# VH-VL binders against TSET complex member tstD (tstD): the designs that were tried, part 9

Target 1, 154 residues: TSET complex member tstD (tstD), of Dictyostelium discoideum (Social amoeba) (c0hlf1)
Amino acid sequence: MINSLLITNNNGNIVFSKYYSNINDEKQSEYEKLLYQFTKDEWVNSKNEKHLVTEFSGYITVFTNVGDLMLFLCGSEEMDELALSDVFFPIIESLKDICKKKGVTEQNFIEQIPKFILYLDEIIQRGHLDQVQLESIQNYSSLKHDQPIKKDNV
Key: E = the ipSAE of ESMFold2; O = the ipSAE of OpenDDE; V2 = 0.75 times the mean of E and O plus 0.25 times the DockQ between their complexes.

## First folded at step 1 (VH-VL)

Design v08 (framework fv_vorsetuzumab)
Fold by ESMFold2-Fast, scan of step 1:
Structure v08 (fold): chain C 154 residues (1-154), chain A 126 residues (1-126), chain B 111 residues (1-111)
Amino acid sequence: as target 1 above (154 residues)
Amino acid sequence: QVQLVQSGAEVKKPGASVKVSCKASGYTFTGYYMNWVRQAPGQGLKWMGWINPYSGGTTYADAFKGRVTMTRDTSISTAYMELSRLRSDDTAVYYCARDLYGSGSYIRYYYGMDVWGQGTTVTVSS
Amino acid sequence: DIVMTQSPDSLAVSLGERATINCRASQSVLSSSNNYMHWYQQKPGQPPKLLIYWASTRESGVPDRFSGSGSGTDFTLTISSLQAEDVAVYYCQQYYSTPPTFGQGTKVEIK
């Protein structure tokens, strides 16, 4: 299953995170610290390239930069880098789609987080891959555009 | 006011199917997952599954997989739970409950159940 | 699946006295300083009502006499001064991992 999705700015500060699995506070803190330590120097060199980080506290993490953001997708146990890449692809496509007019910047992403959550919920349902087709994700996310979006629990 | 209103009590024979409805009001129906939880007489709460009303995507608990189907109709803000091949031990009160995205840190999202329907009693008798 | 175990199964407390209910998770439900553990109250003939979320945050409209504490695997719900309206079954529930699982419930009655 998918353990987590983390998105950081170019300084390594977490802008968005979602954890799906049995990761305690100590392991989560350790994982986030190790992610930063291993990837801080890769930010400059990772533009438009996918990278794989393995044995991050026993987890498999794939990461890449998209615009001004770094995305990290972590899987556990029986998941390999190919399975993670299959999940990663629609997430990256969705991020580019929701940010396309103003570009993938930290500011624009923060403004689009409510929409990103709707896209993400179509892709991953409680740690399991659900929807992978961008057109379907877009269609569901555009439904009832003027209705209030859930944000009272953030 | 935020409310979930369920359909009325049902009495069914073994082997039949039952379909319970849950109508949402006072909030954006498609913005929240809908959980289904049942409670047999004198027993505790058991999660059956959830539906994403936005996409129609579902996840079912293993104990009910193969007999339960969850659907929704966004035009009337209503979720449905159908349980087939009913047995006497399916006699229970069935609840719908709105899932929430977690509160606290803005950068993190978690789930809990904050609004519940009044329950639908389903009796399966020989 | 994470197993939630409550103790005691039933509790009789005099009006105005303190009631304490314990809940133990089979593995830690703590992540990022948040415990994915909630408490519900269910009165006879009524649906469950959310009382406490994130182990210790009281839901809006819930009286001050209800409080939650604990972290990781061991949690406690406390009713500081039991009132007649508090007669109910109380359930703990984890959201740390899917599927969400509930404790077996603790029945609170007036002595």
Scores: ipSAE 0.000, ipTM 0.481, lowest interface PAE 11.8, mean pLDDT 78

## First folded at step 2 (VH-VL)

Design e07b (from e07 with heavy chain D54E; framework fv_erenumab; at its last look DockQ between E and O 0.04; V2 from the best seeds 0.00; counts 0 for: pae E 8.4 > 2, placed apart)
Fold by OpenDDE, look of step 2:
Structure e07b (fold): chain C 154 residues (1-154), chain A 124 residues (1-124), chain B 110 residues (1-110)
Amino acid sequence: as target 1 above (154 residues)
Amino acid sequence: QVQLVESGGGVVQPGRSLRLSCAASGFTFSDYGMHWVRQAPGKGLEWVAVISYEGRNKYSVDSVKGRFTISRDNSKNTLFLQMNSLRAEDTAVYYCAKDYYGSGSYRHYGMDVWGQGTTVTVSS
Amino acid sequence: QSVLTQPPSVSAAPGQKVTISCSGSSSNIGNNFVSWYQQLPGTAPKLLIYDNNKRPSGIPDRFSGSKSGTSTTLGITGLQTGDEADYYCGTWDSSLTAVVFGGGTKLTVL
């Protein structure tokens, strides 16, 4: 089970957060701050969208840098590193897709958050059941926004 | 200079064992995942095994499971492949290869450094 | 036989552009980073492309990679005689928990 997805800017400020467990706001804020600090030294190696892995506060966490953003995917105990990475990949690809025209910047992402949420919901829901296929998610007609660019290339 | 040098290959009969070694130099060995890849004569590349930078995670191709074991000694900058119960189909040039990225990932991101290979021949 | 499928051979004249396709599935190319390798005759493989479309240092921009869905393509422009080699795509397969390669493509420069 996925615990949370956190997205920060280069300064560590939260741009987006989604929790899938019941955590109060104060605990969330502390967790986010500590997680960023804990992984700070690893960011030098994350510039190429690599999946970095750590265990923090009992959660296996996969994290990476995409453009101006830092992404953290935290899993529950039943999720291993590989399973988390499998879910993380389509999240990253979705982010890149929705920001393709303007680039993955904080500003551009903020503008696309509603669309991102739609992708994220589908990815997380499917990821809990089986391996997520980005192409399958992109084929959903329920998205109000622009069709994924990858659809046209398949 | 970044370099990988394989050793330990040879000619053996079926059922015998060999231990391959790969000596790494020119980079921080302990920071990267390492692979073994083999190539049978006139055939394509076949991935054999991978070990994470700290040696915590290991994966291997199904055809060698239970027979081959990948390991590493980071203090000696050396990668190993213990091959037991060798078969004729194991005949190949065996390459050690450095993963492009090493930090905590057992995923394949590309092998950017390769050795020249060591030849293993299994024949009766 | 290979998990990833490549054409067995491609050919073109010097200066021309060639593309080599590699097809897989959601468990490999679909959800993982793809790499491409060049193997000159009698030599060890060399990394050309990693992370779908990135070139390592020293690889000329004549080489390019792209991925769409469960397929990837290697592009070579300005073909040179020295480009005659075998080319392999590779990626991680999440289902198999293994690295998988294509069957290889022999590129002949006419």
Scores: ipSAE 0.019, ipTM 0.655, lowest interface PAE 5.9, mean pLDDT 86
Fold by ESMFold2, look of step 2:
Structure e07b (fold): chain C 154 residues (1-154), chain A 124 residues (1-124), chain B 110 residues (1-110)
Amino acid sequence: as target 1 above (154 residues)
Amino acid sequence: QVQLVESGGGVVQPGRSLRLSCAASGFTFSDYGMHWVRQAPGKGLEWVAVISYEGRNKYSVDSVKGRFTISRDNSKNTLFLQMNSLRAEDTAVYYCAKDYYGSGSYRHYGMDVWGQGTTVTVSS
Amino acid sequence: QSVLTQPPSVSAAPGQKVTISCSGSSSNIGNNFVSWYQQLPGTAPKLLIYDNNKRPSGIPDRFSGSKSGTSTTLGITGLQTGDEADYYCGTWDSSLTAVVFGGGTKLTVL
């Protein structure tokens, strides 16, 4: 499961955060401080995206920069880098799309946060539906002669 | 002992400039974000500006954008507020304050050390 | 006029409990951590609560903070005459890209 999405500026100051798990405020504060200290010096003034993965207290976090922002997506202990990337890359592309005209900057993104939330919610909802459909197909695999369910059917 | 001491306040005419200073001692100044907060006579607190620990990120309230500039000199443990094109509405006590969280994180604002303030009066 | 709404005043007798509310929106209290400040007459503000419910060193446990949705509350138990002050909530507002304070609440101990 996805635990959180954080977006910071190039000094690690949090511009946007979303927590999907029921992490209390103390744990959120601890995590955000540690994440800042871990990453603050690696991304200053980068013009090229870098895609990195690390662990914080047993959770896997993928992170990169996009323009003047740094993005951090944290998963639960059962998620690996590949699973996180399937969510992370659409989030990155949505960020680029909402900021396209003026580029990805802190000020431009802040003006677009309400729209970004809508994109983010769709990505999370779409990912949930895709996971449910995959599990249904896997369950049907125990029947040797059955056809798989087509994605276009409802 | 952690201390902040503001200076540079005074009485000026509208349209003039002042530069406020805040001398910091008793902590590692370059590890912390810093704020300016003002309070007009008989009114509540109004946040003015923040600067990140290394001085690269700055934010200010809309009413002072383009007129006020926050800056810092970490080698001298000093925070500044350059106030240009002063208006009567800028009359207030100006406090400097230390961010409780070192980076000036925008979700985690707690101003744990405050100066006693310096008074700016803008009057014709 | 302030982005965060506080009652202008509250009062209670010595030894009693009082709460001070602070209401905002998703762009501020809803998505960001809240701090509370006490300003005694003629003095600079003092931090009472940070990160919604944490106390800095030296703040007694009769001061407490909480947050629910887009609202936050400062609680003060065992009221003393020395608690008469103005109290402010504060937080980051993402839409304004600024720290915002409530208008302040004057506490009177009767």
Scores: ipSAE 0.012, ipTM 0.607, lowest interface PAE 8.4, mean pLDDT 81
ESMFold2 (binder alone), look of step 2: mean pLDDT 93; pTM 0.954

Design o08a (from o08 with light chain D28S; framework fv_oberotatug; at its last look DockQ between E and O 0.04; V2 from the best seeds 0.00; counts 0 for: pae E 17.2 > 2, placed apart)
Fold by OpenDDE, look of step 2:
Structure o08a (fold): chain C 154 residues (1-154), chain A 126 residues (1-126), chain B 107 residues (1-107)
Amino acid sequence: as target 1 above (154 residues)
Amino acid sequence: EVQLVESGGGLVKPGGSLRLSCAASGFTFSNAWMSWVRQAPGKGLEWVGRIKSKTDGGTTDYAAPVQGRFTISRDDSKNTLYLQMNSLKTEDTAVYYCTTRSYKIEVSGTYRFDYWGQGTLVTVSS
Amino acid sequence: DVQMTQSPSSLSASVGDRVTITCRASQSISNYLSWYQQRPGKAPNLLIYAASSLQSGVPSRFSGSGSGTDFTLTISTLQPEDFATYYCQQSYSTPWTFGQGTKVEIK
């Protein structure tokens, strides 16, 4: 089960957040801040789009840097790790796609958030349906804008 | 060390019932998706069914040949997986394995590990 | 259901031989294909997952390739301990169907 997707800028400020579990706003804010600080040392020198994994507050968290943004996908433990990664790839590709004209920057992404939400909803919906039987979205023609999304993970 | 130990196999008559157990240790059972796979004597492997973790809905899926007759369940407090087999048929005769997968994502890549029990023999015969 | 057609059903080979086993899916399963080795009286062991990823501890003489519908397991140089039955399995969608198996026997 996916808990949340968080996107921050390089300073740790939340640019985008989507929660799929019931937590109050105050707890969300604290969680976001702590997660960024907790993971900072791991990704500060990482290459773009490289998936990193940690366990934070009971959630397996896959995170990566894409352009000027940091992405965090939080979910369940153990069996969910690969599933999370599988879901994370199309999210990253979607982000890259919507920002392809101007590059993946905070400013450009903000302008494309409405479009991003459309892709995200569909990707996450499929991920929630079956984490082990993740059908490649490349095989679907139902995606908005019919944009193929690639994954190159294991 | 991860261990899966099946039990409950034996001889049963057609139409009878049997309940298999799989005792798990060495990993966080409650987070694991668990599966049953069976193998008839001298035959190939056949996927029986799966149960997801509670956090992922705890839902079950079954192969068509056992649908409606077999039920997979779990007791996370006991780290035990179950296979309730009703209305048994001769073709259900097989070694039954419990199995799980583990995943680990590292900087170097994503890795998968499979674990299997030793299996328990179920013989359905008149 | 996704049907997995494995070939050949059996083959005879000698130590040192190159062995190739194929598996075809009735529909695209992306890279959700695993290869298992099973020795007599033992549970299956995972060799390859995600079509081409070698399981930790598995000798490098084993390799997997393919995507979509056609997949191949290759043993570059057959060793005495490699005489066993091999199975492919798709986990793209339930039920997680297996191939019928390939028995690798000593010539």
Scores: ipSAE 0.000, ipTM 0.601, lowest interface PAE 11.4, mean pLDDT 85
Fold by ESMFold2, look of step 2:
Structure o08a (fold): chain C 154 residues (1-154), chain A 126 residues (1-126), chain B 107 residues (1-107)
Amino acid sequence: as target 1 above (154 residues)
Amino acid sequence: EVQLVESGGGLVKPGGSLRLSCAASGFTFSNAWMSWVRQAPGKGLEWVGRIKSKTDGGTTDYAAPVQGRFTISRDDSKNTLYLQMNSLKTEDTAVYYCTTRSYKIEVSGTYRFDYWGQGTLVTVSS
Amino acid sequence: DVQMTQSPSSLSASVGDRVTITCRASQSISNYLSWYQQRPGKAPNLLIYAASSLQSGVPSRFSGSGSGTDFTLTISTLQPEDFATYYCQQSYSTPWTFGQGTKVEIK
């Protein structure tokens, strides 16, 4: 399942967040701060839409920049990069679609959040998240701890 | 609720023409890629073609058997997809389905057909 | 063009049986494969996308596996409503081709 979607501006300030797992606000804030600090150099130097991946606290997080925003999608223990991509790609394209006329900027996105929520709800509601039912299959987590990777454009 | 309703099917002689329509509702039609899929009586599914959203260039792709004879178009102001079929052959006899993902997807590898209409029958015979 | 070959073309089974259907692509399509169910007289329904992801509202007795060229749809405990024809379909490259179908019949 999806744990969270986070969208920040180029300074790391939260522009949009949605958590699908129940965690308290203090843990949520700690995660958001750590995620920004870990990815800050990658985010500042990234000039492309390639998807990067890392692991935080045993969960896979995929992230990329779109315009002057940074997007982060965090999955649960059973989610791998491919399963997250099934959700992440449509979310990215929805963001581009709602901002297409003026481009993807913090201000334009904020004005379009109500539309974004409708797209997001359909993507999450109609999408199926792959779940591993076997207790002992830990090899589905194929990424090295705390090392990002680049994805091919698809 | 997403609804797709095809119309315009009927009986036509070989060499003739028909235009099918698909009325769409319950989603943002202008953001969606739309496809036609056909099924000959008692046979399997065959993808006919697809038109992208205007935002993605509005381009079309077709299966080889219909290339040059069929034209897919859309009218976003009417939420309607069209299939113009020319130079019809007996092997074009099929139920024609209108299909979509209902969301804009720029990456073709993730595209799938979430929603289908009821189909409209086209019979090509003498 | 990517050709999709299903096996078997038909099978007979009883309620409660475990059913497997295979689909083979003529080239690697990564995980860009979907499975559809078509009940008699009805339009197709999406079951599985991205090779193994279950569409919302589809019963958990359906599962998909595979990547690259070889894919499998499994129905763990066949129910009366599962007697239908099943199709795989690739979305890796146009034309987005279907397999020829697998008809699951009552024994």
Scores: ipSAE 0.000, ipTM 0.478, lowest interface PAE 17.2, mean pLDDT 78
ESMFold2 (binder alone), look of step 2: mean pLDDT 90; pTM 0.927

## First folded at step 4 (VH-VL)

Design p02 (from o08 with heavy chain E106Y V107G; framework fv_oberotatug)
Fold by ESMFold2-Fast, scan of step 4:
Structure p02 (fold): chain C 154 residues (1-154), chain A 126 residues (1-126), chain B 107 residues (1-107)
Amino acid sequence: as target 1 above (154 residues)
Amino acid sequence: EVQLVESGGGLVKPGGSLRLSCAASGFTFSNAWMSWVRQAPGKGLEWVGRIKSKTDGGTTDYAAPVQGRFTISRDDSKNTLYLQMNSLKTEDTAVYYCTTRSYKIYGSGTYRFDYWGQGTLVTVSS
Amino acid sequence: DVQMTQSPSSLSASVGDRVTITCRASQDISNYLSWYQQRPGKAPNLLIYAASSLQSGVPSRFSGSGSGTDFTLTISTLQPEDFATYYCQQSYSTPWTFGQGTKVEIK
């Protein structure tokens, strides 16, 4: 259902990407190129976290601005905007939570990517919405992080 | 500080095999996509292949000249990347670099090598 | 495969000079281009990504521009440590490919 989550800086450079559908690199790059092409002129209208929508090539993408970052959530075209917004909300709140002390900037987000991945894994499972309450996301991501994992996590 | 240290290079006969290792430290290795890039003496850079993180599928991709002969693998418990080279040819003579796309830079549209090891020389000759 | 061609293959310059290196892709790669510097005997280091974004820690005298098929790397005021070989790389599709390199030599 959910095909991808992309986060870019204000210049359109990808800072974070997660694809839930199995597509090859060239198709990912083509989607990313078209996404920038179709949305760039509308980015200014996403200020104040207003959700905007674009559709192309059988995909529906909801996008918005949070701090210094642009967020794009992609689903199949048959997925409606309200369903995508339901997923978008906990993602945005998670991003604000992990960046709250230093602000939502490219540099601070990059430093927090490992924590963001833990939050994201609580929100989306195999392309489907799972957890939506920030407090639960915080609690369950903390439990996952404390579990015995590879010692190379340094 | 991020460090990548390659080892295992040396002299090998055509048709022989060699295994390279890359010891990583200073970042979360298990989240990183890792690549090998080589450089023949006096020549330019050539991508050899990559391995994705296990969370992103753990799949491998190779350049045509090495497909079927080289295998990239990783051991996340040891923070180590490997390159198994089989059926070596004189054209494989090069310095082999371990490179990382660390969790600090995560994005499919920016396939860049943000950290490099010092390289290890592989010489294939009689 | 996407072919990357650099020009010139080498150039001679003096400290203080403005240096421009170009890179051409065989097909449209949008802005999926990075520039690397390799000093003699050393591993490459990343200078520019996404055609125009300066990597953290890289001096501001380096800049990149271009989109589609034609790209340029500019060094506004060449310093002694800038005598090196420079490579462009496309990240649009696998296999990832590099240009042949441009060697910047002392005049």
Scores: ipSAE 0.125, ipTM 0.694, lowest interface PAE 5.3, mean pLDDT 84

